# Ledger of designs, part 7: miniprotein binders against Putative (5-formylfuran-3-yl)methyl phosphate synthase

Target 1, 236 residues: Putative (5-formylfuran-3-yl)methyl phosphate synthase, of Methylorubrum extorquens (Methylobacterium dichloromethanicum) (Methylobacterium extorquens) (q8gek8)
Amino acid sequence: MSDIVSISSARPRLLVSVRGPDEALTALRAGADLIDAKDPERGALGALPPETVRAIVAGVGGRAVTSAVAGDGTGREIAAAIATIAATGVDFIKIAVGGADDAALAEAAAQAPGRVIGVLFAEDDVAEDGPARLAAAGFVGAMIDTRGKSGTTLTSLMAAPQLAAFVAGCRTHGLMSGLAGSLGLGDIPVLARLDPDYLGFRGGLCRASDRRQALDGARVAQAVEAMRAGPRADAA
Below, E stands for the ipSAE of ESMFold2; O stands for the ipSAE of OpenDDE; V2 stands for 0.75 times the mean of E and O plus 0.25 times the DockQ between their complexes.

## First folded at step 2 (miniprotein)

Design Hb1 (from FH0, 13 letters changed; at its last look DockQ between E and O 0.22; V2 from the best seeds 0.00; counts 0 for: pae E 9.3 > 1.5, pTM E .762 < .8, off the site)
Fold by ESMFold2-Fast, scan of step 2:
Structure Hb1 (fold): chain B 236 residues (1-236), chain A 80 residues (1-80)
Amino acid sequence: as target 1 above (236 residues)
Amino acid sequence: SQTVTIRVTGDSPELLDFIAEYVHWMAEKLGATVEVKRDGNTLEIRVTGLSEDTAQELAELIKALARFLGVTVEYRIEDK
């Protein structure tokens, strides 16, 4: 599965991370394709309270694909978190997968079959076999994000060939692919050339480009425009 | 008003074409004028009509883009 949203375009989809139902509606009205529930005060994969996630799902009302982070815990903690987030009604659940062996990955995926996306952090050395391992464990998608939010972006941590290899690996193994990590508007056409299924944003779409500030609907609309009408290389 | 002059060197025609398109796209967003000249493996781009802040932003974006894509870039910012 390469597409997350049913659209007749080959462009990447825009995923916007929101901290509540008001931001979810702002992103939805501006044209976001995926609404992702996450707490920016709790790192890259901070889980929101389940009641907040339910409110986001209700507010979106089926008008966009939804996801939520379950966090970066291990063992019984992550299993319980996945089950809790699955119960909110989101389409997809995101968890950190660094350091996990194949058995732990399979156990996590089994908590919500067909719904779990694995998040790899650019700072932690993304393994070349990452997509293959996640697919074998039963994950539906894989993405790269950044752990640090101090101005280091995905494109400063990983070169284009490495990101292209990740996206190709996902495609080869039937996974949805996502790229995120302190991205700005100027990164959209650059990363769109690599043909991921989605690009994920938070800080770059907030006021003052600060992930703890309010989501800016005008910036979301600019990102939608850049996804649709941004430059691209000629096909060979 | 500021002018940013950018010189890109690379051996991939499709990549140079993308960079030219990218700079045109960014310049449009900034209300600036773009002049592009290509000579073999070099792309020379002149962007005029920028403020000091937008000239610096554009230069940093192009520098980051070139590093990410693995092409060589040189740039100048001039008060013109």
Scores: ipSAE 0.319, ipTM 0.716, lowest interface PAE 3.2, mean pLDDT 85
Fold by ESMFold2, look of step 3:
Structure Hb1 (fold): chain B 236 residues (1-236), chain A 80 residues (1-80)
Amino acid sequence: as target 1 above (236 residues)
Amino acid sequence: SQTVTIRVTGDSPELLDFIAEYVHWMAEKLGATVEVKRDGNTLEIRVTGLSEDTAQELAELIKALARFLGVTVEYRIEDK
């Protein structure tokens, strides 16, 4: 094993939310870049049991980057949840950061230094200084997601200039940036032009476009192809 | 005993620091030793004391991380 291997990757990358190890392998085989452990039945940021997260991590075996949702809010319960999820071996831990003050943000990030991504919900209007505050608190990344009620989507709630400002803010402050929220394949060309680090999916890649149904490997593969086609309409 | 040498090039000091911390964390879990050198926008990391299986696991993780972060990464695996 005295070989030299060079690796180079372009943005954005594909995040796929999965509910267990079988879906994780489906997403992995189809080409997903980040496999995110999330329970679609427990709200917008539903945590999976730690043993299920461990099974996902083991099944992926380092072949993709992993993340898992710990929950939302502040205080002892979220701190304990972050620590529990961190122990599973996932690369990143996601929490919703709503109305937390700077001290609460720093306390949460400290539970898994360099591994915590802050989720901001589009329904709550993303503050212009959100990236700066998360970076100062010690987060490694920030993303925008939606609560998903009534079929609301990221692009229905935030215009391209607002999303571009968020991505630029993350870049300025050294955060990874993610965009998610009931995205479909048709959203990829528009959102890829904003150059986020990743785009996140579940419902649009599930059977019947329903996040509570099974993940569809063919749809994941279609998303991979769309990401590689990039923002140019005639490049595909 | 295997050695993995990793070179990362990027313009974000925070991202390079994250990668260094992540590799330290993973190497510690694998019982390996790690040496890190920062040279401007290049991060060089040498991880020693790996088994064949854990060296391959680290290599796969580095490939996944490079894809996720969009950074340029070179690595090699050597027998010791």
Scores: ipSAE 0.011, ipTM 0.413, lowest interface PAE 9.3, mean pLDDT 82
Fold by OpenDDE base, look of step 3:
Parts: C-alpha cells; sequence; structure tokens
Structure Hb1 (fold): chain B 236 residues (1-236), chain A 80 residues (1-80)
C-alpha cells in the first residue's frame, strides 16, 4: 500500500492545546498543525480523561497530528500514564520529565515507542544535555514550556541563545523541538527565528487571552498567518 | 521480512537532514538496516529487515512526522 501525504513549506508548525472535540475542530479548521489534548485547569500538563482524548482523535480523523498530555506525575506513575494515553490513538504523548533518572526516562519512552515527547519547564534549570538524554532514553521530541501560567512567558524566563541551543540540540539528536509558555501572537516572530519544529499556544489564542475561556478560531487563524509571514531562520 | 521505502520532498536541506537522521535513529532502535539516497530536494530512505507489525508502525510514525513537519512523504511497504 502506498500513501501520499502532501503538505507545503518549512515553517514552524502551530500546536494548539484543546480541551475537547469542539475546540479540536475549531483549531483544525483555523489551520492548526497539531491538536494537543490538555486540561487547562490542571496546570501545564493536565491530562484529560481518556474518553475525551479518544473523542478528540476521532474528531480530527487524521487531518492533523494529535498529541495528548499524560500529566505531571513522577517516577512509575509516568509510565502508567503514558500507556493510558497511548491507548487513545493519539500520535504523540507529552510528559513532564522532571528529575527522572535515565532508567525512569527509558521506561517511560518504552510505553509508546516513537511517540513520547519530553517536556522541560523554563522555571527549572534546562540542562544543555537535556536533548541528548531524552534521545538516548528513546524520546522522539522535546518541548520547553512554563509551569506557571500566571503571565510569565517563555521569553521572560529564557534567553534566545539558550532556546536556540535547545533547538539545535534537539535537531542534532533527531528530536522534534517545541517551544511554549504563555505565548501570544507577538512572540511568534522572535521564536520562529529559532527554527523550532513547533510553537505551542493556549491562552494567547483564547477569548480574553484566558486559557480557561473558549478557543477563538479567528486568533488561531491569525497565528497561522503570523507563522507563515515569519522570517525563515537564516542558517547562521 | 518487510521493506519500507520512504520518499521525502522538501525545499529545506536542513529539514531533509533532520528526517534522514530521525528515520535512521528509529530504524536502529528497531534493529533494521537503513539506506539513504539524496537527489536535490528529494530524500529516499529504505528500511529493511522489519516485521509486518514494525513496518506498519514505522509507516504510521512517518505519516505523523510528515504531517507534523509539513513535508510531502510517499511510502510503500514491500515483502523483501
Amino acid sequence: as target 1 above (236 residues)
Amino acid sequence: SQTVTIRVTGDSPELLDFIAEYVHWMAEKLGATVEVKRDGNTLEIRVTGLSEDTAQELAELIKALARFLGVTVEYRIEDK
């Protein structure tokens, strides 16, 4: 069997976090590239019920990439959470790696081979070897986000060179890279220059810029246009 | 054994390099052999020595990756 998937130009991809199938369809129709199933009321990596995630996956119907967060658990709880979310049919599973050792990271990644994305928080010290460790453990992506959602943005916590080094490290080790953390439309031109694989949004694309409010399809469309207009990172 | 042939077309050499590296990395984890050919904006990757199940899993992963990165990917699975 041959399948042909045709998608256009090398720009950062738009990740939009959604809390239900209604928001998933709104994001998809507005041009989101990745639909991320997350409960915005339960922190940065709040897991939705598996049934809700399955409904999101079904609603998207393979028309975009799907992900879901498995929560912010630690240790052995991480592996069980990943397995639960993996069974929903999402393409990727996001998990906080926290202070997990290499054995715990490997166990986590083994629950869904080729599908696990590690999330690092900008409030924590992001180690330079982070991408290397995640790759060695069997992760296929790494993302920086903010733990707090009370107005502290990614760019206020981490400098552009540190973010650039992270993205480069991910690329070197064959990881997809993502940047998020209370991003708004105004952050797109700066962060797109770092050439991440995706930029992640929630609150900045919601009504009143509140992540607990409804997703605004018009704001999603504006983000898509902003990402298309952004300067390609000149290969330094 | 199954062979997965992947053809990627993209206007970014860096993106093609990333995809090649990623597929190579995944294939190594699966204990598979990888052959890579580059011709301009086209990357052809052959992954051999896969089971039917792992070949299908790889294909699904490549589809997801293609959608994620916004690249054109063609693939086929063959008995070889």
Scores: ipSAE 0.055, ipTM 0.241, lowest interface PAE 4.1, mean pLDDT 84
ESMFold2 (binder alone), look of step 3: mean pLDDT 78; pTM 0.714

Design Hb2 (from FH0, 13 letters changed)
Fold by ESMFold2-Fast, scan of step 2:
Structure Hb2 (fold): chain B 236 residues (1-236), chain A 80 residues (1-80)
Amino acid sequence: as target 1 above (236 residues)
Amino acid sequence: SQTVTIRVTGDSPLLLDLIAEWVHEMAESLGATVEVKRDGNTLEIRVTGLSEDTAQELAEYIKLLARLLGVTVEYRIEDK
C-alpha cells in the first residue's frame, strides 16, 4: 500500500537535537535517524520559534523523521503551543507531562492526534503507570530526559532496571520509547541494551560537550557507529 | 548454607542477558557464587553460599525484577 512510510528498521535509532537547519543537515549527513528541533538556551524542553522549526523540516526534506519541542506549559498554553508546532509539518511533537491529570493529558494529545510524545524528567519520580496513562490519553510515544544542565546524566539518576521497566511499559502499551538526558557516547552500550526505540543526544554531540556549542558532525558519526555496532560490547 | 535456583522465561534475549548480569551483581554483593545457563528464551541461575537472610534478600530482588520487567520467574531455596 502507498501509505506505507519507509523508516529505518534498526533499533535503537539516534535522535539528535538541533537548534537550526544548518545543524539539522550536519546531523542528517552524519546518519542521524531523527532530527529534533529544540532550543538549548530555553531549558531542557525549550521550544524553537515556529519559523525555525519550519526551516528545519524544509531542510530535512523528508530524508529523516522530524520532531520538535512544544514546551512544558500547562492548560491552554500547551494546547496552543502544540497546535503551533503541529502546523510546521514535523512528524512528532514533544511536551513535558509531569503532574498532569488524565484529562489534561487527553486534551494535549487531541491537539495533534498520533503525533504527541510525552517527556518525563528523571529528577521527578517516574511513575510505573506512566506509559499506560500516556497511551490511554492518546500519546504515540514517551521519553525520559533530564532537566539539569550540570552534566548529571540519565544513568546516574535512574537505575538500569527502572529504565528497562519504562521501555518495557512503552512496548506493552504500543508507545515508542526514548531515553535522553545529558548522554555521552559512553552511555550508548548501556542504554542500547535496554532496546528503546530512540536514544536522544544534544550536549554529548556538541563541541566541548556543551549543549550551547555547535553540533559536531564527527561526534554524531561516532554515535551512529556505536549504535550500529550493537547494543553491547562484542563477545570475547 | 542456602542455594537459590532461579528460572527466568522471556521473549527478549537482550533482557535475559541484562537480568543475568543484574542478578550476578546482586549475588556478588551478598558474597555468593553464581552459575548461569542460557537456553533459548530460558535463563537458569544458580546462586550458592547464601545465608537464610541473604537468600530471602535475593528472592525479594528477583520478585522486583519480575514485576518491573514483565518476565516469568520461578525460584527455589534449598539447603546446601
Scores: ipSAE 0.000, ipTM 0.390, lowest interface PAE 11.1, mean pLDDT 82

Design Hc1 (from FH0 with V15Y Q18A K21R L22F D25R D60E E61L K64F S68W)
Fold by ESMFold2-Fast, scan of step 2:
Structure Hc1 (fold): chain B 236 residues (1-236), chain A 80 residues (1-80)
Amino acid sequence: as target 1 above (236 residues)
Amino acid sequence: SQTVTIRVTGDSPEYLDAIARFVHRMARSLGATVEVKRDGNTLEIRVTGLSEDTAQRLAELIKFLAEWLGVTVEYRIEDK
């Protein structure tokens, strides 16, 4: 048997963080490319209960790529969390990787080979060799996010050349790249120019731009259109 | 055991090299054997010693990365 796929990608994919199956369906119907299971009440990388993640996966039904947050613990805790989330059937698993040594990174990635994405926080010292280290450990992707969700966006914490270097490092080492962190619709043209594989949103797509409020399907649709327009949209 | 054969065609040498490195890392983590051949615009990868579930997962992951990077991918999973 063989399978052939040929796709010309002219834009980053839209990742939308959802707190349950209803929001997952809202994001899916509005055109989100990636549905990410994350609990906004539990910080930047809050894990949802595994049964909620299973419900999200079942509701999406293969119509979009899925991911879920396993958390930011270390050692045995993160290993167990990765295994638990892997069992839900999500395509990818996100964990925080700041402060971990190379052995700990390799152990975490080994819990779900080819499925683990490492999250680096913009507020921390994001090392230039971050992508290389994650790739060597067996990660499938790397992304930058923010811990703070009150007025500090990714673009206020990191300059475009630093973000471009991160994206290029990911590409060089065969990692998917993602950018997230209190992003709004206005950030799309600038960040799309850096050619990451995806841009991640939660708060900017919720009512009142509050990540703890309900996801707004109209805002998701606006983000989808902005992604389709690409980086040239802001030139008008 | 299963064998996954992957052919990737793309105009970016950097993307082909990235895919090759990704597959090498995955094969190593799974204890599998990997053979890579590159000829200009085309990369051919053969991964042997996989379980059926792992072979399916690897194939889907390569397909997913190819879709995101805008390269053409063919893959086969064979009982060898």
Scores: ipSAE 0.011, ipTM 0.379, lowest interface PAE 9.6, mean pLDDT 78

Design Hc2 (from FH0 with V15L Q18L K21Y D25F R57W D60E E61L K64L S68Y)
Fold by ESMFold2-Fast, scan of step 2:
Order: structure tokens, then sequence, then C-alpha cells
Structure Hc2 (fold): chain B 236 residues (1-236), chain A 80 residues (1-80)
């Protein structure tokens, strides 16, 4: 953060969750910064089959940063899942970190050093020391997402000052920060002002704002433009 | 535009993973595209879409980081 601020983008990056290589290509063509492999049919952290993740990585071909969900299983199950997803060639691996003690967090991060991002759910009352604990365990990033599929958005569960505190905590401890959870295009200006490293979208960029429908490339392009305009894009 | 190809060899998979992360972070912050390949104790990184000055700076920074971490690094800068 301190040494690289002058060479970093002045805006959050756009992360788009995709269910396969065709959607990955749609998001990439529209200008998405990060392509995230995630199965919308299997809850908030649904892992895609490793073969599908490999196909996404191959299709992206180094043109964007990639990530994939490994899930939220038990200690031994999550370790195996992280190793499996790490072998696909994705840049980052996302796992749920609620309820884990410090030893379990360190064991998970050690499965893929420098590549594991911890996901905290807004419904679980995100702890103030969450970023500090994840950084101490060896995580590269932390993010907030929602479990709910019923349109319960991140901004309805956490007020802007709480989200700002999370982002600041990540920055203080050298973590990449992400915000996600049923976000729509209208959330971009307010959340961009908090200066996270990325904002994550799925449903808000799909047809009918339905996470199970296909990605809409025009909506992805609108999100890219809103991110590039920055937090003062009042006229957009 | 310039392409920087970097080959890193080391006997610590953890340090190779750290270098891959740092290169991705830096290159993406600069708007460049990154391709990474692991083969045992060797990491090959290709960074495309850089200006000449930025390519030189990135290669030098990666070389310094690799030397500090005790891994072997080779790099090449090419047009295209």
Amino acid sequence: as target 1 above (236 residues)
Amino acid sequence: SQTVTIRVTGDSPELLDLIAYLVHFMARSLGATVEVKRDGNTLEIRVTGLSEDTAQWLAELIKLLAEYLGVTVEYRIEDK
C-alpha cells in the first residue's frame, strides 16, 4: 500500500463471477478486471468442477486475474479443496473463514501460500479483528459477501462506516480487500468511495438481475465504465 | 508495446507462489496482462502490454525481489 500507491489504479477493480468459459470470455470482452469461477447453483461459495475452472483459466489466457471458490468445508476437506483448486492454475482461491481458530486459518493459507482470500459473510457479524487475524494467518486478501439469494444486499446488512472500517483494516494489515453481496450498478459510486481493491458482482450483471441467468455483457461494460468514472460519477 | 518474460527457479514452492502473487499484483496495477506457468521448481511469467520504461522497471523490481528471497531469476524484454 505505502510503496506501490503511486503505481496502483485509482479505482476499485471489477470482479465478475462466471459459471464457465463462455461467460468468462463475455466478461473479459466487456472489460472485467478479475474473473471469478463460482457455481451460482450451489450457494454463496459454490465450487465449480476443477475441469471447468481449468477451462476458464485457459480461456482467459492471462488476459485477466483469475480466482476460484474452493468452498466452506471442514478443516481436512477445505485443505484438499484448496489444493485441488490451486492445481487448476487460478491466481487466487476463495474460502469461507467463519468460526475458524487461528491454527485452522494458518493451515488453510499454507495450502496455497500467497493465493488464499478469506470470505466473511455479512450475516455473521464481521469481527473488527477479522483482517488482522487473516493477515497473521498468511492470507493475501479478505472480502465480505452475503449468503442470501433473496436480494438481501451487502449495503442493507452493513452501513457504510462498517464497510469503511473493514476496508481500512485490510489496508492497515497489507491485505487485498473486496466487497460483494447482491450488488447492483447503483452501489458502485457509494462503495467506490470506500476504496476497496475490488467490487464483486454476479446477479446485478445478469439478465433480469438473476444470478442464475446468463451474464449481460452490456451490464458488465456499464459496471466497468462506472468503476473508471470513480466515486464522483454523479452524472452517470 | 513490450513483453517481459521471467523465469524463476527455486526449491521453495511457497516462495515461488509469493513471487507469482507479487508479479500479478504489480502488473495488474499497471493494466498489463499476465500469464503464469508452474513446472516443478520453475515459474514462468509473461507480462504483456507494457511501455518500454515500465517493462524495464518491472523486470528490475522482480529481479531484486527474487535475489532478496534467494531464488534464481532470468528475464527477457521483447517488442510485441
Scores: ipSAE 0.000, ipTM 0.080, lowest interface PAE 22.8, mean pLDDT 78

Design Hc3 (from FH0 with V15L Q18S K21R L22F D25Y D60L E61M K64W S68L)
Fold by ESMFold2-Fast, scan of step 2:
Structure Hc3 (fold): chain B 236 residues (1-236), chain A 80 residues (1-80)
Amino acid sequence: as target 1 above (236 residues)
Amino acid sequence: SQTVTIRVTGDSPELLDSIARFVHYMARSLGATVEVKRDGNTLEIRVTGLSEDTAQRLALMIKWLAELLGVTVEYRIEDK
């Protein structure tokens, strides 16, 4: 025999960003693994009102992992927002972490221990030590997203080796890893090969591929199927 | 294959629920099977179907999460 190979059935999970409880149920019924509460009208990390987040959590009813955006902050600046979102019952809380010092990162993570995911933007030149710094501060995960939502995708801003290094850094430091950023269905095979813990979508799963339009359950179901097929599926 | 048994003791039902959901998420990502039992203030989670490397990763993640939450965690990795 040439060698011994251990094979895992692990695959990236599908995260779908929703603007309310109706879209959350649409995503859940179509097979999304993570339901993420985010306001598409307020930039890349727009926070929904806490009551809307609570309605999403209640509607999901423990049938999927949930997350919510608390906003663009690093510690003291959004401490109250993190605490408010944590009180809704979501499993994870997402905040932007670019430009923050280590003390600010630690203070942010301390607002909801074991529940905070740091979002790095591809446009801001993701540092090699990003995962190490977030892990040291007490974050549970790290992800890359795009700030611009005008059709510039993650894969056009970062080369595959850079994305692979980010995912490996997360694994080395015990963080969940996520990749997002104006992704479409065609990006699934390419990014799944990098083996992140999840891939995040909004616009690519909405009507007319417009993140401000309604979530399309048929497109969510297509994404679920593409994730199941894995990185070697013929998708052209 | 490997089995990871995790025991968490804490007085907050919300924290125990959060830990259980996180372990379910991670185990599914690793292609593993999860069994969860709650007995009062104690949560016992059994994760089966792991490779040696993924069992070590899961244990490390759970230990890190529990330390962050300030709860007591015990884990055991076994060839089962």
Scores: ipSAE 0.006, ipTM 0.221, lowest interface PAE 10.2, mean pLDDT 76

Design Hd1 (from FH0 with Q18E K21E L22Y D25A S29F T54L R57F D60E E61Y K64W)
Fold by ESMFold2-Fast, scan of step 2:
Structure Hd1 (fold): chain B 236 residues (1-236), chain A 80 residues (1-80)
Amino acid sequence: as target 1 above (236 residues)
Amino acid sequence: SQTVTIRVTGDSPEVLDEIAEYVHAMARFLGATVEVKRDGNTLEIRVTGLSEDLAQFLAEYIKWLAESLGVTVEYRIEDK
């Protein structure tokens, strides 16, 4: 049984952030490729309780790739959080990596080898060597997200060429790449053309486009269709 | 300083235009100079002013992008 998962493929995958097992099933039924456990009430990278993450993993039952946020912290706190989330059975673990030196990055990645994804925030200057540094530290993936939750989108903070450079850097260094940050359905065609391994959504797929409201299965299905249309969806 | 020359061949003018646009945009953010020439089904892209690492990065990215769009790509990297 393979305990290592790779999502690197020719098409972008849809990652949907869920607050519990009911939303995980909603996203699964609608065709989401990745189910991400994240608490929308606790900022951009809010960790859910480990028991809730285990319930999500059990509910998914191997039908999709799973991930979870380990939360914020430094040194010992983040190491313990990674180990705790790793024990839930998720495939991947997401942590914030802004401001960390190379030793701290390596220590974090070592807590769950082959399973840790580093999150960079668009509001900070995303360095061109970011993917290289994360790969050298032992991360399996890198992604960009936003800290803001009020509709300041990734595409308003970073131009397509910067996002393309980030995705290319990930590919060059053998990392999975993800793009997220208050994305809406209209962002799919432009970001899919950059061909990241996944696009991450929460608020844009919820009722009233509010990340604190319930996930809307119809919006998830629309996102799945837009992803499956490939990078040329808006060429008409 | 490195120069990357990329030759892309494909049957779709729209695909060639898209690749050219991405290369122009990326080169601008990398602080590099780009020249693009079209000759029928072939797009020739010349990017100058890159470090060795960025030249390799750009060349590999464009190759991957072109292949994912169903077109063929050849490149070479030269020390200017």
Scores: ipSAE 0.000, ipTM 0.168, lowest interface PAE 15.1, mean pLDDT 79

Design Hd2 (from FH0 with Q18E K21E D25L S29L T54L R57L D60E E61W K64E)
Fold by ESMFold2-Fast, scan of step 2:
Structure Hd2 (fold): chain B 236 residues (1-236), chain A 80 residues (1-80)
Amino acid sequence: as target 1 above (236 residues)
Amino acid sequence: SQTVTIRVTGDSPEVLDEIAELVHLMARLLGATVEVKRDGNTLEIRVTGLSEDLAQLLAEWIKELAESLGVTVEYRIEDK
């Protein structure tokens, strides 16, 4: 347990997406810093049932930061989903923010003040003012993920300077930054150099690198080691 | 380890509460502990358990956030 605490002081943090409390404990025991509740059967931002999210939160028991996906929706639907997920006790709530105007962003953030992270998809045109707009709306963080999970990776869709600009924009506006999108273990050294607050994984840490397969604790442990071998946060 | 003491002054209780919550969440992400004290329009936040680099990063995040929200912020980092 003290090893987990020492790892959790490092940047970037490892975020592992899990489909239930058994995978949450597997990720936690292997050294994951953030446990993210997400349904891999329901697209890139599939929400798990609230009861499953509560079970994940209870199982983690305060030993790691938790987050959960509320979904990819608009208007009343996303507002209700945010409120529902907020009630589970997770630390952060993730929603898709592509195409939303400033009023819609502000309304979404207001459903759970200080807890909402906006997800931008690499396949879309990621606006340079994205971090500024999310910060102005009251978001606590921003991240980039991929919509497609059939071999398109974040690094194949966005060049390093674009990713670096996104991370810098988040820091300038006081947001946590995350990078995710069909990442494998080999992407860790490259993306860690950009100094995001976290890197998010699902498929790359599952058996057969298939996000619908079971999470592999040995692969999570390998990711933890790769994060520790990267450049220190003070090296930027 | 480092302690960051942040003093925020503003006329909106809602803005001060939002800053306190965001600092709490950011500090948790960084592996730190937080104590918050309110005195009218002033918020004092003490964050402990940070490395020197993370303390500086947290302080700069809060300064930029507070400036964007139109409040005054002062901070001090000490080895404590």
Scores: ipSAE 0.000, ipTM 0.105, lowest interface PAE 19.7, mean pLDDT 78

Design He1 (from FH0 with Q18E K21W L22F D25Y R28E S29L D53R T54A R57L D60R E61L K64W)
Fold by ESMFold2-Fast, scan of step 2:
Formats: sequence, structure tokens, C-alpha cells
Structure He1 (fold): chain B 236 residues (1-236), chain A 80 residues (1-80)
Amino acid sequence: as target 1 above (236 residues)
Amino acid sequence: SQTVTIRVTGDSPEVLDEIAWFVHYMAELLGATVEVKRDGNTLEIRVTGLSERAAQLLARLIKWLAESLGVTVEYRIEDK
């Protein structure tokens, strides 16, 4: 299997959303597995300027997997955004996929074959066949995130059985799976039991648990330790 | 309380094992009791102590997973 998927020690990998190369280095030093370029000032899937994404990729220097959001758009707009972000050299590109028909999904995935991850928002209806549809369209991964960033967590919006079904669907169809959405350190044991490939964090790892404040390297290190402790966090 | 009885038929031991694992996992999340019997190419699964909504959800998810893996599934929901 590939390096990103096959280094599964039966634990989720930590995805940390960063706003620039300094935060990327902070997350990398603390042990983050995936560095995700995302602008917290520009909505739920805010794209950073391509120059900033290139700087993040250069700073990481191949020492971690990288991803970047291309945004939340329709048709030609999202296709152009995917191409722009793909040119920065990131490993994976994230786009919102809610409301898109199968033809639109296939067109989006075709812009960067083998590199596009679809993001579904927990506040919307997450279709049971979502993973199957994304896989058929050519996506390599699927994630659930939250649109609202006022502290409403993923686990308050979706029940554990629904999240487990999503993860199982991704695994069945050969997709990487990710779970994100206003997560804090206390969510790690619960969500790790679902065995996703990635758990994604931003606000929970920033000062004051505020996604617009600076990333806190000590909190990233705490998340890494919680991931290593396994599903029930029996360690320490 | 509801009981979900599931019969899965398929030629792959690995696929049947995956379905058995998933049912045990879901039963734990739902606070339910599960028993599994393997007989060659068939799994017989009984999940007891479910609410009505949990029973419907479990049955639907297992059917979806089994169909996605190319195996045959039959299920029954009983008020027991």
C-alpha cells in the first residue's frame, strides 16, 4: 500500500490545519502526520493563497504528508481551484462535495487524479452511499467536517453509529477516511475507536481553543500522545 | 427492546470476518448483546437489546456493508 495509508499501526493519524509555514513547522516538530493548509479567516474550507501553500510545502520539505483546501464552489470554479492548488505540490487536495451530482464529482476528481479528498459537512445530510459515490467518481479519500466553528463538535451532530458506518464505507471502497469538526483532545479516545485513517484538528490545538489564534505546539504534542495511547486512552 | 437477526452468505472468509467484526463493534456502541455463529460460507448473527431506531440503523448499515462487499444478506427485526 502507499506510505500514507500503509503505515497504519491500527491508530488514526493526526491531521493539523495550519495557516502558514511557521505553524506547519510547529505541527511537524510536535509529531503531526499530515499538515493541512487552510485559512481559518475564510470560512469552513478557506483556501490559502497559492504562494502560502507553496511556502508550507517547501518548509515541510517532504517530512510529512501535505494537503490543502481548494475551497467550496461549483463546476468550473472548483475545477480551476483544484488545478491551482495541485500546482503547489501538495500531496492531497480537499474540496466540499455536498450537493454535487455524480458528473460534477467525476469532473472534480479528474482535475488531480489520485489526489482529491471530498469533504462532507456534518450539518448537512451525510448520505449513506457517500463513500461509494466518491470512490466511483475517482476520489482517494472522504472526510466529515463541521461548517460551524462556534464550538459545535462533530460528535454532537452525528451519532457514533453513523460515523462508524461512514468509516466502514470508506474502508470498503478503498478510500482514506477522516473525521474533523471542532474536535478537542477529549474526543480522541471516542473517535479513535471508529478506526478512521485521520483525525483533523484546528481550534482544539490553538490557544484558548480558538481556531483564529496561534497553533499551540504543546497541544499538538498532547494530541500525538493521545493518538499513541490508543482508542481508550489508557496510557500515562 | 428489539432483536436483529442477520444471515450473511459469501465465499470469502476474510469478508465474513470483517462483517462479524463490524457487528460486534456496532453492538458495543449501541449497548447491545451480540452472538455470532459461523458455518462455512454463512454467518448467523443475533443482536439483542436494541431500541427500535438502533435496530433499524444496524440492519440498514449491515445490509449496505454486505452488499458493498458483494455478499448476500438477509435480516429480520423482531420485537423481543
Scores: ipSAE 0.000, ipTM 0.172, lowest interface PAE 15.8, mean pLDDT 79

Design He2 (from FH0 with Q18E K21W D25R R28E S29L D53R T54L R57F D60Q E61I K64Y)
Fold by ESMFold2-Fast, scan of step 2:
Structure He2 (fold): chain B 236 residues (1-236), chain A 80 residues (1-80)
Amino acid sequence: as target 1 above (236 residues)
Amino acid sequence: SQTVTIRVTGDSPEVLDEIAWLVHRMAELLGATVEVKRDGNTLEIRVTGLSERLAQFLAQIIKYLAESLGVTVEYRIEDK
């Protein structure tokens, strides 16, 4: 693992999905480690306008790692979207990779070498060889998220052994790993034990646990405390 | 209860250490007990306390790891 470039100095780190620069500053001030630009009004992987992503990057000002969703397209459409989002200055770019063949994956990763993260959805069968295929294609990371936002959480869709296998596969192939999907504060202890590089939140940190409502800085701070205390508190 | 015995052979001490960590982490998350022995280029890992389904799943992951990392992996699953 000595050759693995990881964003986190201690695992897991908190990734917070934000819809604009004001929420990015709220998350940053509350202690979020990763600021992810994502439009909650456009499905599970909604891309924000590039101008909004640039505003988020500028507002964060290098004080946290940034990522942004490029979307769910195929072929030339996703390639163009990746290039567009890469130009905003974000550190990492997230794309959905569900049905893509190896050539399509390699083409996507080549649009922004060392910066592309592949998102697999828990509702789709997450292939055992997923991390290996993404690594071979040139991806820097992989994560699992959920399509549905009606209260079905990642832990309801995938058992701990499946999640553990995914995280382990990422580590084996030098990928950053992330777990997300309608997560709440109560999911932190069980998922932190899996030792992913980051856990991703949106709805669970918003008012009324509604992903379309405003991000709540107090809930972000609670997540930071729960996330960082667990791994550091664990004694051998 | 199932027991999985895993033998890994590889040229890199670092790769063997990573594999030991990975198997230990998986076993811990599956509620299983793990015992590790290292001898030169060979790592022997015994995982106990798995259900039949989890034992098969672990074996599948180990096969994937061998194929992906270019290391040799032998395993045995026993109903104990």
Scores: ipSAE 0.000, ipTM 0.083, lowest interface PAE 23.1, mean pLDDT 77

